# Ledger of designs, part 6: VHH binders against L-Ala-D/L-amino acid epimerase

Target 1, 347 residues: L-Ala-D/L-amino acid epimerase, of Pedosphaera parvula (b9xek4)
Amino acid sequence: MQIKFWPQDLKLAHTWTIASSVTSGSDVTSVGIVQLTDRDGTVGLGEAAPARRYNESTPGSLDFIAKVDATKLSFDNIEASMKYVESLASGQFAAKSAINVALLDGAARKAGKPIYDLLGLGFRNNHHVTSFSIGIDKADVIRKKVLAAEQYPVLKLKVGAADDKANLAALREAAPQKWVRVDANEGWKTKEHALEMIEWLAQDKFIQYIEQPMPADSNPKDIAWLKARSPLPLFGDESYHTAKDVDHCAECYHGVNVKLCKTGGISNAYEALQVARKAGLKTMIGCMIETSILISAAAHLAELCDYLDIDGNLLTTNDPYLGVTAEKGLLSFASAPEKLGLRVRAK

## First folded at step 22 (VHH)

Design p4 (from j1 with Y108F)
Fold by OpenDDE, look of step 22:
Structure p4 (fold): chain B 347 residues (1-347), chain A 122 residues (1-122)
Amino acid sequence: as target 1 above (347 residues)
Amino acid sequence: QVQLVESGGGLVQPGGSLRLSCAASGFTFSKYSMYWVRQPPGKGLEWVSGISGSGDWTIYADSVEGRFTIIRDNDKKMVYLQMTSLKTEDTAVYYCAKGRSEWREFPFFDYEGQGTQVTVSS
């Protein structure tokens, strides 16, 4: 096995700001691309999209990847490969995700299957709907963003800032009947404040659910308190990283948001989703700002999800890859140029 | 297996009324929101109305707001759509759809039923 990896800058269509961000929004984000090639010439692609929230970075991910002995990786044995990779460090989930995705891509290609078939999940084209995220901004910019997102039937509004009400108003003005999901990104620090905000939001009949209203390190009793009183379902995001978090989230949330960059790849995301479902939680798959590599990777798990928010590539202007499409928010591999594996091709 | 069986459609004149019914089986009915969607001739699927699992939340498309009422009977595992002041533009095949949860949801659903034809014509 050979490994090639490099950074990829992604240009955002709009400045991206979330509640947990301590810095001004950026127009550019960077990801790490991983390419595995076996002796037969089979190629697997992966991507590391680290989140600052979890103290990961693209440079850090690349450094981690640089330490990986490619000779210990095999498309024929993903489990052993990942066991090795996981032994290199306790964290670096984004980097690990890149390797895992690449391994599965290669394995699936060798098997002559797309990953969703390799996993036995299948994929229904034009069945799964992804939301489109609207980052925190000034009201007038929110309007513009919403208008620009006209084709998408479901929006996800980032909240947890001072101008939440104005922003929702702006959104609603621009889109009177759009279904909206709300992501607070831990922006509400107290259970009382969270409840107040949720009750306010619930007045809008088109609001579907709330993601991570409170900090992940909040007292579980407080979150459970909120859950019991919330007129809207609550989804854990920052509170749900892997399957290990299922008990906590079952107590505190109605659903969970799974991300490849949190779980360490498709394999662990698969587990995280399954475990959540068994626990009675609703499941959502999310993303970071990512290329079509990771977005497509996530899409392969769509059948395990009640909700999807895999719009990371749609928020960029220079995605270097072609994979799953989301025309009008409907996910489809029908036009994907690659038929096997990740079903992703470089442009 | 989830089963949804729609009924109550027919031909009515503009201004008339119809009541659609949907019989649900194969799942814990009260734990899921239910929706009515419709497909007009030559058009795509559009949502019409939704109701939460408990019935405490209802929603209507602007086009039907004030004219249609969605009701559910969790004991009977039924969902109904009372349609009044029907318009020609209400002509469509109407489908009952199961939500993914008890809460508010975007109504892109697997509608497995045959639907019921509603035709509004003078």
Scores: ipSAE 0.470, ipTM 0.804, lowest interface PAE 1.1, mean pLDDT 93
Fold by ESMFold2, look of step 22:
Structure p4 (fold): chain B 347 residues (1-347), chain A 122 residues (1-122)
Amino acid sequence: as target 1 above (347 residues)
Amino acid sequence: QVQLVESGGGLVQPGGSLRLSCAASGFTFSKYSMYWVRQPPGKGLEWVSGISGSGDWTIYADSVEGRFTIIRDNDKKMVYLQMTSLKTEDTAVYYCAKGRSEWREFPFFDYEGQGTQVTVSS
């Protein structure tokens, strides 16, 4: 098998940039792209979107991929291929995700199926809704962004900071009845403060749930105390890295957020979703800032998810791939130009 | 198997009242929020009202606020829509729908029943 890999810069649409349409001041982030080609010429694509929160970086992901002996990879035996890749190092979940996704893309193409059919899940077009992120900014900018995002039925708002109440007030001035899912990103440091903030949020009839209210390394008894008292459902994000975290998260949360770059790819994300469901947890699948490669990869798992937050490519201006679409927040492969594998093609 | 059976529709004059019923089976009823949605003639589905598993959260579309009341009876596994001050634009097939959890959520539903027709005309 041949392996090629390279970094890909993604240009972020800045919060005020969306309100003003275009500027030269947009931020850039980096992902790693993997391309596997077998002897038959079948190509599989994958992507690594490492997060600094987990001590990973794109250069580190590419350095790990450089150590992979491609002669030990096969589209015909993904389990053995990943056993080899796992043996090279602990961690490196974004890099392992890139390889696993590329292997599944190629395997599914050789089987004449999209990945969701290879997994036995199927995919219902226009049945799955993703949230769409609105950046936090000054009140006038927030109003413009919310109005421009009218087509999206659900927005994501970051909380867990000193300005939470003002930020929500600005959003509600523009859209008093828009559905909002909030992410505290570990921002509420004590169970008492977290409960106070959650009770305040619950007075807003259109806030659905809260991701990761407290630090992942908090005393589990404090998180369970919070869960028992919360008027809104709580989802573990930073707390749910792989399926091994399921017992902790079942005690501490009502649901979990699975991400491909936390689990090391589709294979482990599939397992993480299934064990969470067996444990009685609600499930969602999330993302980082990613191209259509990883966003489509996550969408192949949508039938195992109660909720979705896979807007990472929609937050960029230069996604180099075509795949799953999210018109009005509704996920669909109906117009994807590729019919097999990931259902992804370069633009 | 989840089953939702709507009833109570009919023909009514503007300004009149109806009560719709939804009988639920095949799931732990109190663990799920419940919703009413409707399909007006020639249009797609639109949400009408929702109620949490406990009943402590209710929500109404702007067009029905103050005129409709959603009620649940967890012992009987029933959800109701009490409709008053009916208008011709309330004419639709009304469906009962099950949420994905006991909590409030964006009304994009896993399952809905066969519906009951409400016709408001003069």
Scores: ipSAE 0.582, ipTM 0.826, lowest interface PAE 1.6, mean pLDDT 91

Design p5 (from j1 with F109Y)
Fold by ESMFold2, last read:
Structure p5 (fold): chain B 347 residues (1-347), chain A 122 residues (1-122)
Amino acid sequence: as target 1 above (347 residues)
Amino acid sequence: QVQLVESGGGLVQPGGSLRLSCAASGFTFSKYSMYWVRQPPGKGLEWVSGISGSGDWTIYADSVEGRFTIIRDNDKKMVYLQMTSLKTEDTAVYYCAKGRSEWREFPYYDYEGQGTQVTVSS
């Protein structure tokens, strides 16, 4: 098998700021692209979107990919291929995701199927709704962003900073009845403060749920204390990395957010979603700032999800790929130019 | 499988009242929020009202707030829409829709029944 990989800069439509200092504000971010080609000429595409929060970077992901012996990879045996890749280092989940996604793209193309059919899931066009993210900013900018996002029926509002009340007020000024999901990104450091903020949010009848109110490394008893008292459902994001975290998250949250950059790809995300559902947790699939490669990869798992937040390419101006679309927030592969695999093609 | 059957529509004068019913089967009714949505003539679907699985959260579109009341009976597996002070703008086919959870959430407009026609005209 041959392997090619390169960095891809993505230009943000706006500077990204969240409560966690792990994510820096910037108008450019970088992902890694992977291309696998087997001896038959079948090509699989993958992408690494590392998160600084987990001590990963695009150069680090590409350095790991450079160490992979492509002769040990096969579209015909993804499990053995990934066992080899996993043996090379602990961590490196974004890089492993890029390879796993590329392997599944190629395997599904050889099988004559899109990935969602290879997984036995199917995909209902125009049935799944993604939220669209509004970042922390000044009130005037938030009002403008909310008006520009009118087509999206559900917004995700980033909170966890001193200006949370002003930011919600600005959103409600622009859109009094817009449905909103809230993400604190670990921003509320004590259970008492988190409860106070959640009780305030619950007064707004169009707030659905809250992602990761407290730090993932908080005492689990404090998170469970919060869950027991919360008037709104809580989702673990930073707390849910792989299926191994399910028992902790079932105790501490009502649902979990799976991301390909955390699980190391579609194979492990599939398991993480199934295990969470079996444990009685609600599920969602999320993303980082990503191209259509990873956004489409996540969409192939949508039938296992109660909620979706896969807007990462919509937050950029220069996504170089075509795949799943999100017109009015409705996810669809109907106009995707590729019919097999990821259903993704370069522009 | 999920089944939702709407009834109670009809012709009514402006200012009049109607009560719509939705009979549900094929799922654990109390575990899901429920919604009324409507399709006015020549227009797309629009959301009208919603109620959580327990009934402790209700919401109404601005255009119907104060005039419509959503009610659920978990023992009978029924959702109702009590409509008063009806306006010509309320003319539509009304559908009920099932949520994905017991919680407050965005209505997905996935109706299952044929709906019930409400016509408000003199």
Scores: ipSAE 0.650, ipTM 0.861, lowest interface PAE 1.4, mean pLDDT 92
Fold by OpenDDE, last read:
Structure p5 (fold): chain B 347 residues (1-347), chain A 122 residues (1-122)
Amino acid sequence: as target 1 above (347 residues)
Amino acid sequence: QVQLVESGGGLVQPGGSLRLSCAASGFTFSKYSMYWVRQPPGKGLEWVSGISGSGDWTIYADSVEGRFTIIRDNDKKMVYLQMTSLKTEDTAVYYCAKGRSEWREFPYYDYEGQGTQVTVSS
């Protein structure tokens, strides 16, 4: 096995700002690309999209990947490979995700299957709908963003900042009957404030649910308090990293958002989704700002998800890969040039 | 297996009324929101109305607001669409659809039924 890796800059269509980064909006983000090649020439692609929220970075991810002994990786034994990779350090979930995804891509290709078939999940084209995210901005820019996103039937509005009300108003001005999911990214610091905001939001009949209203390190009792009183369902994101968080989230939330960059890849995401479902939680799969590699990777798990928010590639202008498409928000692999593995090909 | 069977469609004059029914099976009915969608001739699918699992939330497209009423009977596993003041533009095949949860949902889901034809014409 050989390993190649490099950083990839992604240009954002709009300045991207969320509650946790109100003062650090950016027009460019970086991801790490990983390419594994076995002795037979089979290639697996992966991607590291680290989150600053979890103290991970692209340079850090690449440094981790640089330490990986490629000779200890095999498409024929993903479990053993990952055991090795996981032993190298704690954390580094984005980097580990890159390796895991690449391994599964390679394994699936060798098996002559797409990953969703390798996993026994299948994939129904045009069945799954992804939301399209609207980052925090000024009201006039929100309006423009919403208009530009007209084709998407469901938006995810980022909130948790001072202008939340103005932004929702702007959204509604642009799209009066748009279905909207709300992601606060931990922006509401107290349970009382969170409840107040949720009650306000609930007056809009097109608001579906609230994602991570409070900080993940909040008192669980407070979150449970909020859950019991919320007129809208609550979804944990920052509170749900892996399957180990299921008990906590079952108490505090109605659903959970799974991300490959949190779980450390498809394998653990699969587990995280399964245990969540077993616990009675609704499941959604999310993403970071990332290329079609990780977006497609996530899509392979779509059949385990009640909701999807895998739009990271759609927020960029220079995605270098072709994979799952989301025309009108409908996910489809039908036009993907690659038929196997991730079903991703470089442009 | 999820099964949805629509009925109640027909030919009606403008200003008339129809009541559509949808019989659901194969899932815990009360745990899922239900929706009516329609496909007008030559047009794409559009949502018409939705109702939460408990029935405490309902929603209507602007085009039908004030004219249509969605109701559900969880004991019978039925969802209904009472249509009044029908217009020619209401002509479509109507489908019922299952949500992903009991809560407010985007209504564009795969539907299992064949739909029921509603034709509004003078």
Scores: ipSAE 0.885, ipTM 0.948, lowest interface PAE 0.6, mean pLDDT 95
Fold by ESMFold2, fold request of step 23:
Structure p5 (fold): chain B 347 residues (1-347), chain A 122 residues (1-122)
Amino acid sequence: as target 1 above (347 residues)
Amino acid sequence: QVQLVESGGGLVQPGGSLRLSCAASGFTFSKYSMYWVRQPPGKGLEWVSGISGSGDWTIYADSVEGRFTIIRDNDKKMVYLQMTSLKTEDTAVYYCAKGRSEWREFPYYDYEGQGTQVTVSS
């Protein structure tokens, strides 16, 4: 097998700020792309989107991928291939995700199927709705972003900062009845403060749930205390890394957010979603800033999810791939030019 | 198999009243929020009202707030829409739709029935 890998810069969609500067593209993040090619010429694509929160980086992911002996990888035996890759280091979940996704893309192409059919899940076009993210910013910028996002039926509002009330007010001025899911990203440090903020949010009838209100390393008793009193459902994000976290999250949350960068790819994300469902947890699948490779990879798991937040490529201006679409927030592969594997093709 | 059966529609004059019913079967009714959605002539679906599994959260579209009331009976597995002060703009096929959890959430427009026609005409 041949392996190629390279970094890919992604430009964040802050065009009104970026377009007015002397240098465009100042809001840039980096992912790693992996391409596996077997002796038959079958190509599998993967992507590493490491999160700083978990002490990973794109250079680190590419350094790990450089150590992989491609002769030990096979589209015909993903399990053995990943056992080898796992043996090289603990952690490195973004890099492992890139390899796992590429292996599944190739295996599904050889089987003549999209990945969602290889997994036995199927995919219903225009059934799954993704939220669209509005980041922490000044209130006037929030209002403008919300107006620009009118076509999306559900927004994700990031909170956990001092101006949360002003930012929600700006959102409601622009969109009085827009559905909103809230992500605190560990921003409320005590259970009492978290409860105060959640009770305030619950007075807004169009706020659905809260992701990761408290730090993942909080005392579990404090998170369970919060769960028992919360008027809104709570989702573990930073708390749910792999299927091994399911018992903790079942006691502390009403649902969990699975991300490919946390699980190390589709194979482990499938397991993480299945064990969460069996434990009675609601499930969602999320993303980082990513190309259509990882966004489409996540979409192949959508039938195991109650909620989706896979807008990472929509937050960029230069996604180099075509795959799943999200017109008006509705996920569809109907327009994807590639019919097999990830259903992804380079532009 | 999820089944939602709407009834109670009809022809009514502006200012009149109707009560729509939705009989649900094939799922644990109290575990799901429920919604009324409607399709006006020549237009797509729009949401009208929603109610959580417990009934402690309700919402109404601005155009119907104060005129319509959503009610659920978990024992009988029924959802109702009590409509008053009807306007010609309320003319539509009305569907009930099942949520995907017991919680307040985006309605998704997951309807299964044939709907019930409401016609408001002088």
Scores: ipSAE 0.675, ipTM 0.871, lowest interface PAE 1.3, mean pLDDT 92
Fold by ESMFold2, fold request of step 23:
Structure p5 (fold): chain B 347 residues (1-347), chain A 122 residues (1-122)
Amino acid sequence: as target 1 above (347 residues)
Amino acid sequence: QVQLVESGGGLVQPGGSLRLSCAASGFTFSKYSMYWVRQPPGKGLEWVSGISGSGDWTIYADSVEGRFTIIRDNDKKMVYLQMTSLKTEDTAVYYCAKGRSEWREFPYYDYEGQGTQVTVSS
């Protein structure tokens, strides 16, 4: 098998202004692309979107991929291939995701199926809604971003900072009845403060749920205390890395956010979603800033998810791939350029 | 498996009243929020109202606010839409739809029934 890999810079879209005052380092993030080609000429694509929160970086992901002996990978045996890849180092979940996704793309192409059919899940076009993210900013910028995002029926609002109440007020001024999911990203440090903020959010009838209200390393008894009292459902994001976290998250949350770059790819994300569902947790699949490779990869798992937040490519101006679409927030493969595998092609 | 059966539609004059019913079966009714959605002639589906599994959260589209009331009876596994001050633009096929959890959420159009026709005409 041949392996090629390279970095890809992604430029963030700044819908409230043209970002002439920013440097490429402040409005640019980097992902790693992997391409596997077997002896039959079948090609599989994958992507690594590492996050600093988990002590990963794109250079680190590419360095790991450079150590992979491609002769030990096979589209015909993904489990053995990934056992080898996992033996090379602990961690490196974004890099492992890139290889796993590429292996599944190739395996599904050889099987004559899209990945969602290879997994036995199927996919219902226009039945899955993704949220669209609005970041923390000044109130007037939030109003502009919300108006520019009118087509999306559900927004995700980042909270967990001092200006949360003003930011929600700005959103409601622009969109009084927009559905909103909030993400605190570990921003509320005590259970009492978290409960106060959640009770305030619950007064708004269009707030659906809250992701990761408290730090992942908080005392589990404090998170469970919060869960028991919360008027809104709580989702573990930073707390749910792989299927091994399911018992902790079942005690502490009502649902979990699975991301391919946390689990190390589709294979482990499938397992993480299945064990969460078996444990009675609601499930969602999320993303980082990603190209259509990872966004499409996540969409192949949509039938295991109650909710989706896979807008990472929509937040960029230069996604180099075509795949799943999200017109008006509705996920569809109907216009995807490929019929098999990930259903992704370079532009 | 999941069954939702709408009834109670009919022809009414503008300003009139009507009560729609939805009989539910095949799932633990109280564990799911419920929604009314409608399809006006020649248009797509739009949501009308929602109610949480416990009934302590209700929501209404701006176009029906103050005129419609959503009610549920968990013992009978029924959801109702009490409509008053009806307008010609309320003419539609009305469906009930099941949420994906017991909590407030963006209404997915997961309906199974034939719907019930409401026609508001002078």
Scores: ipSAE 0.586, ipTM 0.838, lowest interface PAE 1.5, mean pLDDT 91

